VH-VL binders against Rho GTPase-activating protein gacHH (gacHH). Designs and how they scored, part 20

Target 1, 179 residues: Rho GTPase-activating protein gacHH (gacHH), of Dictyostelium discoideum (Social amoeba) (q86l99r1233to1411)
Amino acid sequence: SNKESLPFRRDVIEKVINHLRENSLDTEGIFRLSGNMESVRGIVKSFAHGEPNLSFEVHNISNALKHYLRSLDPPLIPYEFFLMLLDARKNEDAETIRNIFWKIPSDNRVVLTLLVDLMVKISENSNVNKMNSKNLSIVFGPTILKPRTPTLDRMALMTETQLQCGIIQTFIEDFHYIF
Key: E = the ipSAE of ESMFold2; O = the ipSAE of OpenDDE; V2 = 0.75 times the mean of E and O plus 0.25 times the DockQ between their complexes.

## First folded at step 10 (VH-VL; framework fv_umesolerbart)

Design b05 (from z04 with heavy chain S31T D100E; at its last look DockQ between E and O 0.73; V2 from the best seeds 0.00; counts 0 for: pae E 4.3 > 2)
Fold by ESMFold2, look of step 11:
Structure b05 (fold): chain C 179 residues (1-179), chain A 117 residues (1-117), chain B 107 residues (1-107)
Amino acid sequence: as target 1 above (179 residues)
Amino acid sequence: EVQLVESGGDLVQPGGSLRLSCAASGFTFSTYWMNWVRQAPGKGLEWVSFISDDSSVIYYADSVKGRFTISRDNAKKSLYLQMTSLRAEDTAVYYCARDEWEYFDLWGQGTLVTVSS
Amino acid sequence: EIVMTQSPATLSVSPGERATLSCRASQSVGSDLAWYQQKPGQAPRRLIYGASTRATGIPARFSGSGSGTEFTLTISSLQSEDFAIYYCQQYYDWPPTFGGGTKVEIK
């Protein structure tokens, strides 16, 4: 069982995102296709140690970033922003989403900006890499935005999941307004 | 050989329940997103539900929300659809479908669900 | 939801002739469109994705074209095994939606 949380390391995440920006925009299925799981586990450990090992095939790096972000506690978007972001998305209120983004701690904002900018560039090249904004929202919605206490109500959970994905779509589509 | 095989279709009365299964073989099931798609007799195709590879993202068609539950067991290479509160309009052949790039590259042969009083 | 409209509902053609099937979306879907073939008693089979890319193993006589709201599937020289129902499907936005189908019949 591997349920341990990992520390937030802004410098590591920046290096990994920059590597992916340089090497992944033409890669089919980036963030969706799996890597070699043994390699991915080793790469995630290197992220946690603060010295990322990026000498791997690009799918292993993208999978490692995804799993690292999923393992953060608190998550990249801190828990206190969860309900207000979902409410703003439900009301289709991009201005409120922008206001909430700017209240997030500055280190988290920088990383989130770099991550969403990468997603924008990937989605702009989706004819080659096959990853449009819908695909990316499915990958990153539950990865970076999650509740402190998940709902037990099945209908509420379905609605929350759709809103989580919708927030990522809003970040991508309204990048220059929000960020 | 890459294959999807549905089972569990039956004749049920309105308000009844039924569980459909889909067995995958010949590919790494745990890395694929999966869907259910249905086709009423003599009619076209209608998407029903989606589940991501780790079950973290699930979507339903509005017509089935609250009544159907999609799930998967990656260890058993199986996809499921639990149906409750069944209605006449749920009568259809139900296909499980593998999601490639948001379109369906592999389909099972389907299982027939008939809801009739 | 994005409505997909196919025409004609039925297309009668002779073997060896060209068949042209149309699909229209209620709003732009870019190139996020797939085509499927379904023979009687069988599951659908994917022919085309990305509006114009043939899936692996699909004969060269099948071609797709179009973008935005208007799409075409062309069968350049119809073979006896091509008599089937053809569906288009958009995958641009939720929910994924299918057209009503075009039945291609032998003349």
Scores: ipSAE 0.330, ipTM 0.773, lowest interface PAE 4.0, mean pLDDT 90
Fold by OpenDDE, look of step 10:
Structure b05 (fold): chain C 179 residues (1-179), chain A 117 residues (1-117), chain B 107 residues (1-107)
Amino acid sequence: as target 1 above (179 residues)
Amino acid sequence: EVQLVESGGDLVQPGGSLRLSCAASGFTFSTYWMNWVRQAPGKGLEWVSFISDDSSVIYYADSVKGRFTISRDNAKKSLYLQMTSLRAEDTAVYYCARDEWEYFDLWGQGTLVTVSS
Amino acid sequence: EIVMTQSPATLSVSPGERATLSCRASQSVGSDLAWYQQKPGQAPRRLIYGASTRATGIPARFSGSGSGTEFTLTISSLQSEDFAIYYCQQYYDWPPTFGGGTKVEIK
């Protein structure tokens, strides 16, 4: 993505997540289905200015949050934790993942907790909204967990993205253990 | 009409390569996740590969990892499967399958790949 | 991977009779279970998703039930066009996996 990096605004993210928690749990394809890109860009812009515009339809708001998170530099999960988490996932080591999570900076950790909590609530209603933990992990894996240097090898990249998604899936499915 | 049409199936020797194509029509291809699913003659269904809408996420079955490559061209509304190092056990009808919500709501008629010496 | 087991392998049923097909998962898949119908020489067709939701255009005689590890597809009154192979598929976790199928044939 060629999007510019936006400042990390914990207060804005919390407001957006709370809004989605209240208004999107029964929305089919939440975070997956696209909104109106013009609206989405406008909403993202409002995030950057510190006052989220939440007057839009939830697909526009959810997509705005997704795009905003994707544009963060560093990512919501800072770069220094990337390899450690991937390694832990390779070894199916939930305890290590938990330990790594609690080393994440406090503001990031709080936001991550709120975000994954929202994912859990969404996934619990997947019979209606069609967004189970697997689907959500595909949406958020490459969005919030990224390497500092992109992998050029195709096979390595494939494995990397699978691990990224797997970590998010673990966050959702083992939420009470990890968070 | 909403449909998927596979092509490229052929008879190839073991160790050979083949590229399958799937042409989508009647829907917004670029917004859908896509899959390949295969079925050996007289056997059941086996998922082969997954690709997200923007190709950011790709999955393969263990049986094809390192040998098959899934890709898509959203502008052309096309899905591809590049197969290399083909084996006899890869013989199957290969289906292009649209991913609605991790289940498959639209299937092509399939294209037959036969790997034999 | 999650192993899906279907039973019976073959089910002989007379037209107009009730057909009950079983699908079992090696671990819980919640309600992330789909059913497909496949006739000879044709591609699979989605019947049920979310364990119990009938797809658009699917006759009311088809119904799905179950959650966790045990699932059932029921055809209340078998029609001539219903003789086919039926597959269940879990999409709870990677990789998506299919059952071995149940062939519904005429008695």
Scores: ipSAE 0.743, ipTM 0.907, lowest interface PAE 0.8, mean pLDDT 95
ESMFold2, look of step 10: ipSAE 0.303; ipTM 0.768
ESMFold2 (binder alone), look of step 10: mean pLDDT 93; pTM 0.933
ESMFold2 (binder alone), look of step 11: mean pLDDT 93; pTM 0.936
OpenDDE, look of step 11: ipSAE 0.668; ipTM 0.890
ESMFold2, look of step 12: ipSAE 0.275; ipTM 0.733
ESMFold2 (binder alone), look of step 12: mean pLDDT 93; pTM 0.935
OpenDDE, look of step 12: ipSAE 0.714; ipTM 0.901

Design b06 (from z04 with heavy chain F50Y; at its last look DockQ between E and O 0.07; V2 from the best seeds 0.00; counts 0 for: pae E 12.9 > 2, placed apart)
Fold by OpenDDE, look of step 10:
Structure b06 (fold): chain C 179 residues (1-179), chain A 117 residues (1-117), chain B 107 residues (1-107)
Amino acid sequence: as target 1 above (179 residues)
Amino acid sequence: EVQLVESGGDLVQPGGSLRLSCAASGFTFSSYWMNWVRQAPGKGLEWVSYISDDSSVIYYADSVKGRFTISRDNAKKSLYLQMTSLRAEDTAVYYCARDDWEYFDLWGQGTLVTVSS
Amino acid sequence: EIVMTQSPATLSVSPGERATLSCRASQSVGSDLAWYQQKPGQAPRRLIYGASTRATGIPARFSGSGSGTEFTLTISSLQSEDFAIYYCQQYYDWPPTFGGGTKVEIK
C-alpha cells in the first residue's frame, strides 16, 4: 500500500524499541498480528510529533513502528545499499553484508542495530511468541530494505523479496558478527 | 466446526491448467495466513505456497514459481491456487493448510490433481 | 534449503511398546520443528511444535525432544490408533521443509 512519508526520528524509534524490548518478548505473533488500525494511526502520528504514545497494547505499538518504518523515505536502509546487499545475499557472502552495513549512515546504523537486536531477543523466545528469525525477516525485509524503483516483473519481484528477507534473516542470525 | 475443504482436483494433460479452491469455515479466515502443501502418491509432503492475511506477502516453492498463482478472497473465506503449465511431477494431493507461523495447525482432506497424457 | 532426514523409514512396534522416531536437519533449526501424524486417506494432523510442545488435544503419550539438528518423537506406549506415518517439519528457514516420514507399523 502507498503510505505517506514521515521524518526519520532516531530518538522516537529508540524509545519505541526499548518499550517493545521490555513488554513484547513473550507476545505471540509480535510484529505479525495486526492491531487496531485507528490506534495504530494515532500512535504513528505521535511518532511524527516526536513523543511516542506508548500507552497502548503491544500489538498496536509494534504495528505502529512497522508502519512508521515502512513509510520512511529513504528507507531505514538507504536506497544506495539495496542492490549491493542483494548481490551479497545471492552469493551468501556474510562478510560483504557486514562491510556494507558499516557503510550505512551512523544514525541509520544505530537504529538498525537496535531494531535487529530486538529481533534477536524476540527470536530467542520463538517457542513462546512463535516469531523466529525467518518470520521476523519476512515482516521486516520489505519494510526497511526496498528499491528506489519498484520491480514490475513478477518473477523478479519474488526473487527480490526473498533476498530482502534473507538479508534481514542474516542480520538476526549473525548479529554479533555483523553488528 | 473448524475446517478446510479443498476442491477442483481433476485429471489434466501436461501443459494444461487447473484452479483449486479451498473453503474455510469455523474461524476468522481473514486473520490467518494460508498455505498449499502437496503430496505425490506414496511420497512425502512438499510445501507449495503461502499467502498472508491481506495478500501482501506471497511466496512460492522454486518447483512451482512462475507457473502457480496463489490468491484469496477473505469475504468468501476462500483460498485459491491457479496452476498452469502443469507437469507430470505436479501430480499430487493438494492440501489447504492454515498457517500458525509456518507451523500448519489445520489441514483439509486434500484434492487430487493428476497430470497425465 | 534445509534438508530433513527421518529414520528409520519403517518402524515395527508392538502395541503397548515405546516408539522412538528420529529427525535430523542438515543445519541447525533451533527449536523450530514440528511433528505431524498422517493416516491413510486422511489429512496430516499436528502433534508437536517448537520441538517439544504438544498441540491442543494431543495425548500425553506423544512427546518431542531435541534442538539444533537432532530431534526425537516418542510414543511412550503405542496404541492401535497410532499406527501411521509421522513427518517432521522445520520452519526455521525458508522454505519450510518436511522429512521423508517414518511409517510406524504393527509388529
Scores: ipSAE 0.019, ipTM 0.686, lowest interface PAE 4.5, mean pLDDT 93
Fold by ESMFold2, look of step 10:
Structure b06 (fold): chain C 179 residues (1-179), chain A 117 residues (1-117), chain B 107 residues (1-107)
Amino acid sequence: as target 1 above (179 residues)
Amino acid sequence: EVQLVESGGDLVQPGGSLRLSCAASGFTFSSYWMNWVRQAPGKGLEWVSYISDDSSVIYYADSVKGRFTISRDNAKKSLYLQMTSLRAEDTAVYYCARDDWEYFDLWGQGTLVTVSS
Amino acid sequence: EIVMTQSPATLSVSPGERATLSCRASQSVGSDLAWYQQKPGQAPRRLIYGASTRATGIPARFSGSGSGTEFTLTISSLQSEDFAIYYCQQYYDWPPTFGGGTKVEIK
């Protein structure tokens, strides 16, 4: 009943992240503001085909990365790590979060490291780009960390969302300890 | 000049069948994913079905899965919805919508399907 | 399925005044939210995408804001043609889902 997932292409994601690292650190609202969605869909298609087309305005590239990552199944952080990460965050246990990160498959870990490093660099320039660690965690929490079976309970969802965002915020703020 | 025009809506009995058509003009139809969205009289909007530019990806709402079939003919710049086993709850205006990343930037005028004995 | 809840169901506003419409998602949708306007007997028209980006040809009096689970459409000075039903729609995850609508009517 779900939409067909897109293939995980580590080499594509690395190229896109490197492009954004070079071109997005001064961009106001990067990852929050929309691009031209016709362009974004074409760019995502190029990612899925393994031949990324990065000749577009930077908001179109950032939105394409966000949508591509959201379309991965399994997600960038595989489903089996969801509950243990949320529990570790609930207990404010950064050591356990680090231990869990290192159990994630190696290709996923490399991509996560590059992605979170990008978020760290964006957040360090937040006076210009207006995207601090909290803002970025709201964007990327549900994008890369999701349950296999979503809850329909509003209170449980609010709690899960806070914990999902908290994990990404921990990744950004404690980057050198965890990664 | 960019437009979508639906046709084929009619009054039909429960259990009956209809085929809806949507004619596109003024844009490169073969480059776009397309949707059907419906609206019951006096009610809100409900997504029905989705088809990729080359027909390789097709999705249906659970309420219509197994009963409705979406298709397209890129040479004729046309989108179709074959409806079978129609029920009273399928009564709605059916819109053809051009996909812009699962939000819809171009809509047709709609065609009314009424399912009643 | 992500449930979209709009409030109020009906908003009575005088011409020239500000209208504020709310949309709430059952889970975070980031900024993947669109707003549509539907006048009686007409198809919906896209106003806003990406929560805050106006579609081509949409007057500046329409603005969108919000992220995560709470979103707002603001019409800064209502014109006679703005009395309509407004729908929000998330496109974060499958399937795309719409709110129940807010009818903006003349006070």
Scores: ipSAE 0.000, ipTM 0.496, lowest interface PAE 12.9, mean pLDDT 87
ESMFold2 (binder alone), look of step 10: mean pLDDT 92; pTM 0.912

## First folded at step 11 (VH-VL; framework fv_umesolerbart)

Design c01 (from b05 with heavy chain V57I; at its last look DockQ between E and O 0.87; V2 from the best seeds 0.00; counts 0 for: pae O 6.0 > 2)
Fold by OpenDDE, look of step 11:
Structure c01 (fold): chain C 179 residues (1-179), chain A 117 residues (1-117), chain B 107 residues (1-107)
Amino acid sequence: as target 1 above (179 residues)
Amino acid sequence: EVQLVESGGDLVQPGGSLRLSCAASGFTFSTYWMNWVRQAPGKGLEWVSFISDDSSIIYYADSVKGRFTISRDNAKKSLYLQMTSLRAEDTAVYYCARDEWEYFDLWGQGTLVTVSS
Amino acid sequence: EIVMTQSPATLSVSPGERATLSCRASQSVGSDLAWYQQKPGQAPRRLIYGASTRATGIPARFSGSGSGTEFTLTISSLQSEDFAIYYCQQYYDWPPTFGGGTKVEIK
C-alpha cells in the first residue's frame, strides 16, 4: 500500500507498446503469465527513468508495463471518469462510453488508444496466444480503471471489478466505434 | 504428477457453513487462475467461482454471491471455498478446476457437499 | 448469461459407429468453446478447446467444429471407453456456462 506512484511517461509507454506489437502477438499468455520478478522490477525502473529496457523476454516486458500502469496515480483513465464509465457499462451504453472516452485528457487518450489497439491485435490472434478480449479485460480492468477511494464492501467490489473488466472488454470489442 | 485434490465435503443442515479445500501438486500453482465448479447429483456442471493468480480478480456465480468466499494460499498451493448460509440446492460434488484460459484443463476428483435437514 | 443447449439429451450408438453431438449458444461465443467428457464417478476431462483444438492425449477420433452459435463434437468411430456424458462450455463471456450434457450410450 506504500508503493510510490511512477510518473506518467507517454513516450516510454509508446515505445513499449510498439515493441510488444512487434514481438508478442504470438506469445502465449502475454500480459497474463508472470515473468521474473527481479527482471520486471528492473524494467519498471527503466520506465521511470525514461529509457525503457526492452532487451528482456516479452513476458517480462509485458508484466513490467502492467505493473507500471498499475502504479500510475492518477490511473491511465483518470478518476473522474470511473463512475461515469461504470454506469455506462451497467446500462450497456456503448455510445456513452465513446463520449466519455473522448473527454479523457489528450495524452491519456492517446496512450489508451495505443494500448487498446495492442489488445485488439493480441485478441485477433487468440487462437495462438490464448489471450482473447475477456482475458485481456481481466488483466487490464483493475489496472487502468480505478476508483479514487478503494471499495471496501466485498459485494460492491465484486460488481466493480466486473464492470471494470467489462469496460475494457468493450474497448477491445468495439474499438473502431469508440476510438 | 499434476493433480488437484479436494477435501472438506460433508453433510450439513440448511443455514450451515462449510469450508472446502483443494490441494494442488505437480505444477506452479501460483501462476494459475483457479475455479470451483459444482455438479448436483444426476445433473450437469455449474461454474461457481473464479480467482486469479494473485487473488486480485474474483468472480462468483449469482447463485452463490454473498454466501460463498473463494480464496487461495499460493505458498501452500491451496484453494479454498468458504460456504455459508447453505441451501438444499447447494448439494453437489464440488470440483476445483485449473483455469488454463477460462476453460478447465485440470480437475480434481471432487468432494461431496450434502445440505439436508 | 449465455445459455448453452446440447442435443440430443441421449444418443444411442453402436460401437464403431459415428457419434455427432450438438451444442448451441444463445448468442455468439466465437470459438471460445470447450468440450468435456465425464464418465460415471469421475471428474470431467477436457477434450476440445477453442472449438476445434484437440487437447493433448485425446484420440484423433474426437473432433470439434463450429463457431458462433453452433458447435459439433464428433466421434468418428465410437469405442467402448467413449460411452459417457459430454458437456460443452463457453468461455467467451462471464459467467462461463455449460450445456446440459449429452449422454452417449451403447445401442
Scores: ipSAE 0.017, ipTM 0.643, lowest interface PAE 6.0, mean pLDDT 93
Fold by ESMFold2, look of step 11:
Structure c01 (fold): chain C 179 residues (1-179), chain A 117 residues (1-117), chain B 107 residues (1-107)
Amino acid sequence: as target 1 above (179 residues)
Amino acid sequence: EVQLVESGGDLVQPGGSLRLSCAASGFTFSTYWMNWVRQAPGKGLEWVSFISDDSSIIYYADSVKGRFTISRDNAKKSLYLQMTSLRAEDTAVYYCARDEWEYFDLWGQGTLVTVSS
Amino acid sequence: EIVMTQSPATLSVSPGERATLSCRASQSVGSDLAWYQQKPGQAPRRLIYGASTRATGIPARFSGSGSGTEFTLTISSLQSEDFAIYYCQQYYDWPPTFGGGTKVEIK
């Protein structure tokens, strides 16, 4: 298998998020609709090299960010926070989720805050772009929060995935409380 | 031309198994989220299961969790529902539904599953 | 899970008159509500999404309103083809849930 693992580059992610904030809030299906795969691959490589190439149609940029974040190792939310966040979500405890968020390393917290703020802005314009918090949580759930080793049990994997989406939905819906 | 066609509905005994299929045509299947929705005779609509475009996100109604398995094959433009441990209350018309922004814009004509002793 | 309650269960209306259908959610769903029409032996057909936006190809006599917990579908001048069962559906949270339906029939 030819797995790609990409480094965390805070400055690149910030530039891409800021670009999308300026160019995507009115775009129907942003983060959900596909881009051109050849373009997306090229854009992801530019992110990995530290020199993001943003001269593309906005769906290609959003798909590239999504693929880049999915390819990070460790993920945007470091592995050690996975189980505690899932447990807090299972108990529907937003206060504990907030407390856990603030223990995440500062570079990761800054990027996560910018990313979730972008998702909040998109969801507030969902009458135009069609992307509400539930839609966005499906897109981003397993992208930024994942275990070091996925479970082999099909039912447990499904439950974990649903909790991952639920955490993102909580981040968006309770943004001003958590962040 | 844009359509969904279900198949595989049948009469089965309680405890039996059945596999439903849904063939998509006329649109880019691999970019859409998909659902199964059922309707018992004379009753309202009940959502059954959801699968994302890349199969990474799956949800089930509590009433079918552990018994039903949703899957898709994007190369074959097909959606599936594997049903096991069937019960009388699973008797329904099963619809394949295309997810547009979390509501269902395209429906098949449905396939009837009857679970009877 | 979010319970959707529709009223009335049956609505008898003369052709050309206005029909008003109610849908109530057990908690706020914002504007994440859709309406469907279903005729006997047919699959449902989407009418409204976002509480008030008509789907492409839906006649202007169909209008939706409301937000939060209270929603209304209005058919301003009922046509013979509009006699059907109407369902609301929230898509705010998991699982998606439907109301029990309102049957609109000829008076």
Scores: ipSAE 0.132, ipTM 0.717, lowest interface PAE 5.9, mean pLDDT 89
ESMFold2 (binder alone), look of step 11: mean pLDDT 93; pTM 0.935

Design c02 (from c01 with light chain G50D T53N; at its last look DockQ between E and O 0.84; V2 from the best seeds 0.00; counts 0 for: pae E 8.8 > 2)
Fold by OpenDDE, look of step 11:
Structure c02 (fold): chain C 179 residues (1-179), chain A 117 residues (1-117), chain B 107 residues (1-107)
Amino acid sequence: as target 1 above (179 residues)
Amino acid sequence: EVQLVESGGDLVQPGGSLRLSCAASGFTFSTYWMNWVRQAPGKGLEWVSFISDDSSIIYYADSVKGRFTISRDNAKKSLYLQMTSLRAEDTAVYYCARDEWEYFDLWGQGTLVTVSS
Amino acid sequence: EIVMTQSPATLSVSPGERATLSCRASQSVGSDLAWYQQKPGQAPRRLIYDASNRATGIPARFSGSGSGTEFTLTISSLQSEDFAIYYCQQYYDWPPTFGGGTKVEIK
């Protein structure tokens, strides 16, 4: 990828998540529906500079967060945990997933906790916002959990993405157990 | 007018291949998740495949995994289904269906695929 | 996968009468349930989503109810154009699955 990675800014992410928690729980298609790309790019830049611009509509802000997280290198969930989590998901082993989560570096773990907490809150209002745990997992699976080396095989990639999404879904649905 | 139009249905022999197309118009195709749903003659509906807006997430029914490939070209507002190793049980009208929220709010008229020796 | 079961398979109803269609899920699907109408030679048409929300353009005589594992589609006063096959579909979990359909025919 020719895209430059953005610095990991815990403080910015927390501010953005708090904003979304307060302003987006009833927003239909939050994180899924696209915003204005120009606005989104501007907001992402503000994240990178350490002062999030939260004056925009929540679709723009949520998309900015999504894009920002996607651009992180390493991902929010560091690469070394990727295969372990996928394997745990294959075995439907929530305990192992929990154990792996608690091995994640503290800053990442805190942000991940906040992010998934937001997802839980959103999913609880899915009758209004249409974003249940499944939908959210589709949005965030490949966004925050990635392999260091891209998977080239089509079938393997398909399985991989399903597992990525499944892990996020597990995070949401078993939040209190895992986090 | 908002619509989906399928094409590519044909008669093929078992083991054969076929590529279906779905042309979208009247809406912003690139922002929608899309699905293929099929219906065997005189039978019910069966979900076949799902693809997200940017193709990052793809799902298949177990019955078609490894044989079918869903793809999309957002610039062309088109959805595709490449079918290989076709079986008699794949005989069906294939619908492209727009995914609103994992239910289907827009359907094409379908294209008939017949697999027969 | 979640198995959807519709009953009856065929429902004979006179014009103007109430039609009640049932859909049962093998496990809870919450309110993630849609209903479709399909007429001969046509594609399915969405009637209800989220178990009880009537889609845009759908007549008020159509209503959906239920949650969890039991759902009902009601046509309060059957019109001539309502004779068709009706399918329920869950989208609670992958894969999305349909019921076998209920054919509403004229009595």
Scores: ipSAE 0.350, ipTM 0.808, lowest interface PAE 2.1, mean pLDDT 94
Fold by ESMFold2, look of step 11:
Structure c02 (fold): chain C 179 residues (1-179), chain A 117 residues (1-117), chain B 107 residues (1-107)
Amino acid sequence: as target 1 above (179 residues)
Amino acid sequence: EVQLVESGGDLVQPGGSLRLSCAASGFTFSTYWMNWVRQAPGKGLEWVSFISDDSSIIYYADSVKGRFTISRDNAKKSLYLQMTSLRAEDTAVYYCARDEWEYFDLWGQGTLVTVSS
Amino acid sequence: EIVMTQSPATLSVSPGERATLSCRASQSVGSDLAWYQQKPGQAPRRLIYDASNRATGIPARFSGSGSGTEFTLTISSLQSEDFAIYYCQQYYDWPPTFGGGTKVEIK
């Protein structure tokens, strides 16, 4: 399919996250279940124009946020932090992960804090919505944390993917320590 | 009817290769995360590999990492396992399994892979 | 990797009696535990998810309990179709792991 790279728009992402915080915590499969793809594409375009259209069923909005974040270049966590975070996760070093988070540019930190706080709220209600920290880490790992130059080595890619998801899982589970 | 049907199991020599397929029907395959799980004869269940709905996240058991490749084709509603460098300990019935909420709510009937000289 | 240990390996029970199957995790898995039934020559069937919730279509005689490291599957009155092997599976962390199974046999 035709994928476009999109610029980072803090104000748009904040509005969408706030909408989801108010409307998605009881929604089964939020961020995992698909929406209507034509609607989702239209919503993503409204994000790109700076005027988010949130008058849709909540699965369409959550899918649109996921796709918008995936299409950012650079990603929400800038490329230069990728290897540092993976190494800190490999060493199981939450203190270093926290230190790296606080070096991320402030606009990105604000959005990341809001996004992970939303994931925490969703995971706290996982008995209803079925989305625990592990599920959310699978959705958001490659979405917000990725290398500038992806490896072609299959073994390295598998290890890298596990660490990416592990970092997001750490963000959710240790939110109050890291953020 | 909602089902998964595996195919491609065979007798192969050590060091050989084999490709397993799993055909899904009766549900929206593209929205589900999928797994391979195996069972050696007379033994218990061992998880093998995972793939997310859009293939962006893939995991392997340490015992198969570097030798097996999971993939999917959502347009064909099919899951695949490419196996290489097969060993005697890979002998098992291989099941494809649908991942609902991190547990396996739908299983195929399995396909037997035998690795023997 | 989280090791799941099931006991006993074999449980001999008369029809109509209560069966109690145990599953222990090497570390806490919260309530992220499922139970499966497998009959000879068949694929596993999900019985219980989230430690205690029956899957759709599973008879009320099946119940799950426990959290953390200790879990139990109870079959309150065994029927002829319940003689099978039962597996527990954690999904708290990667990789998902299964217990070794408990075979429930007629006594």
Scores: ipSAE 0.012, ipTM 0.617, lowest interface PAE 8.8, mean pLDDT 88
ESMFold2 (binder alone), look of step 11: mean pLDDT 93; pTM 0.936

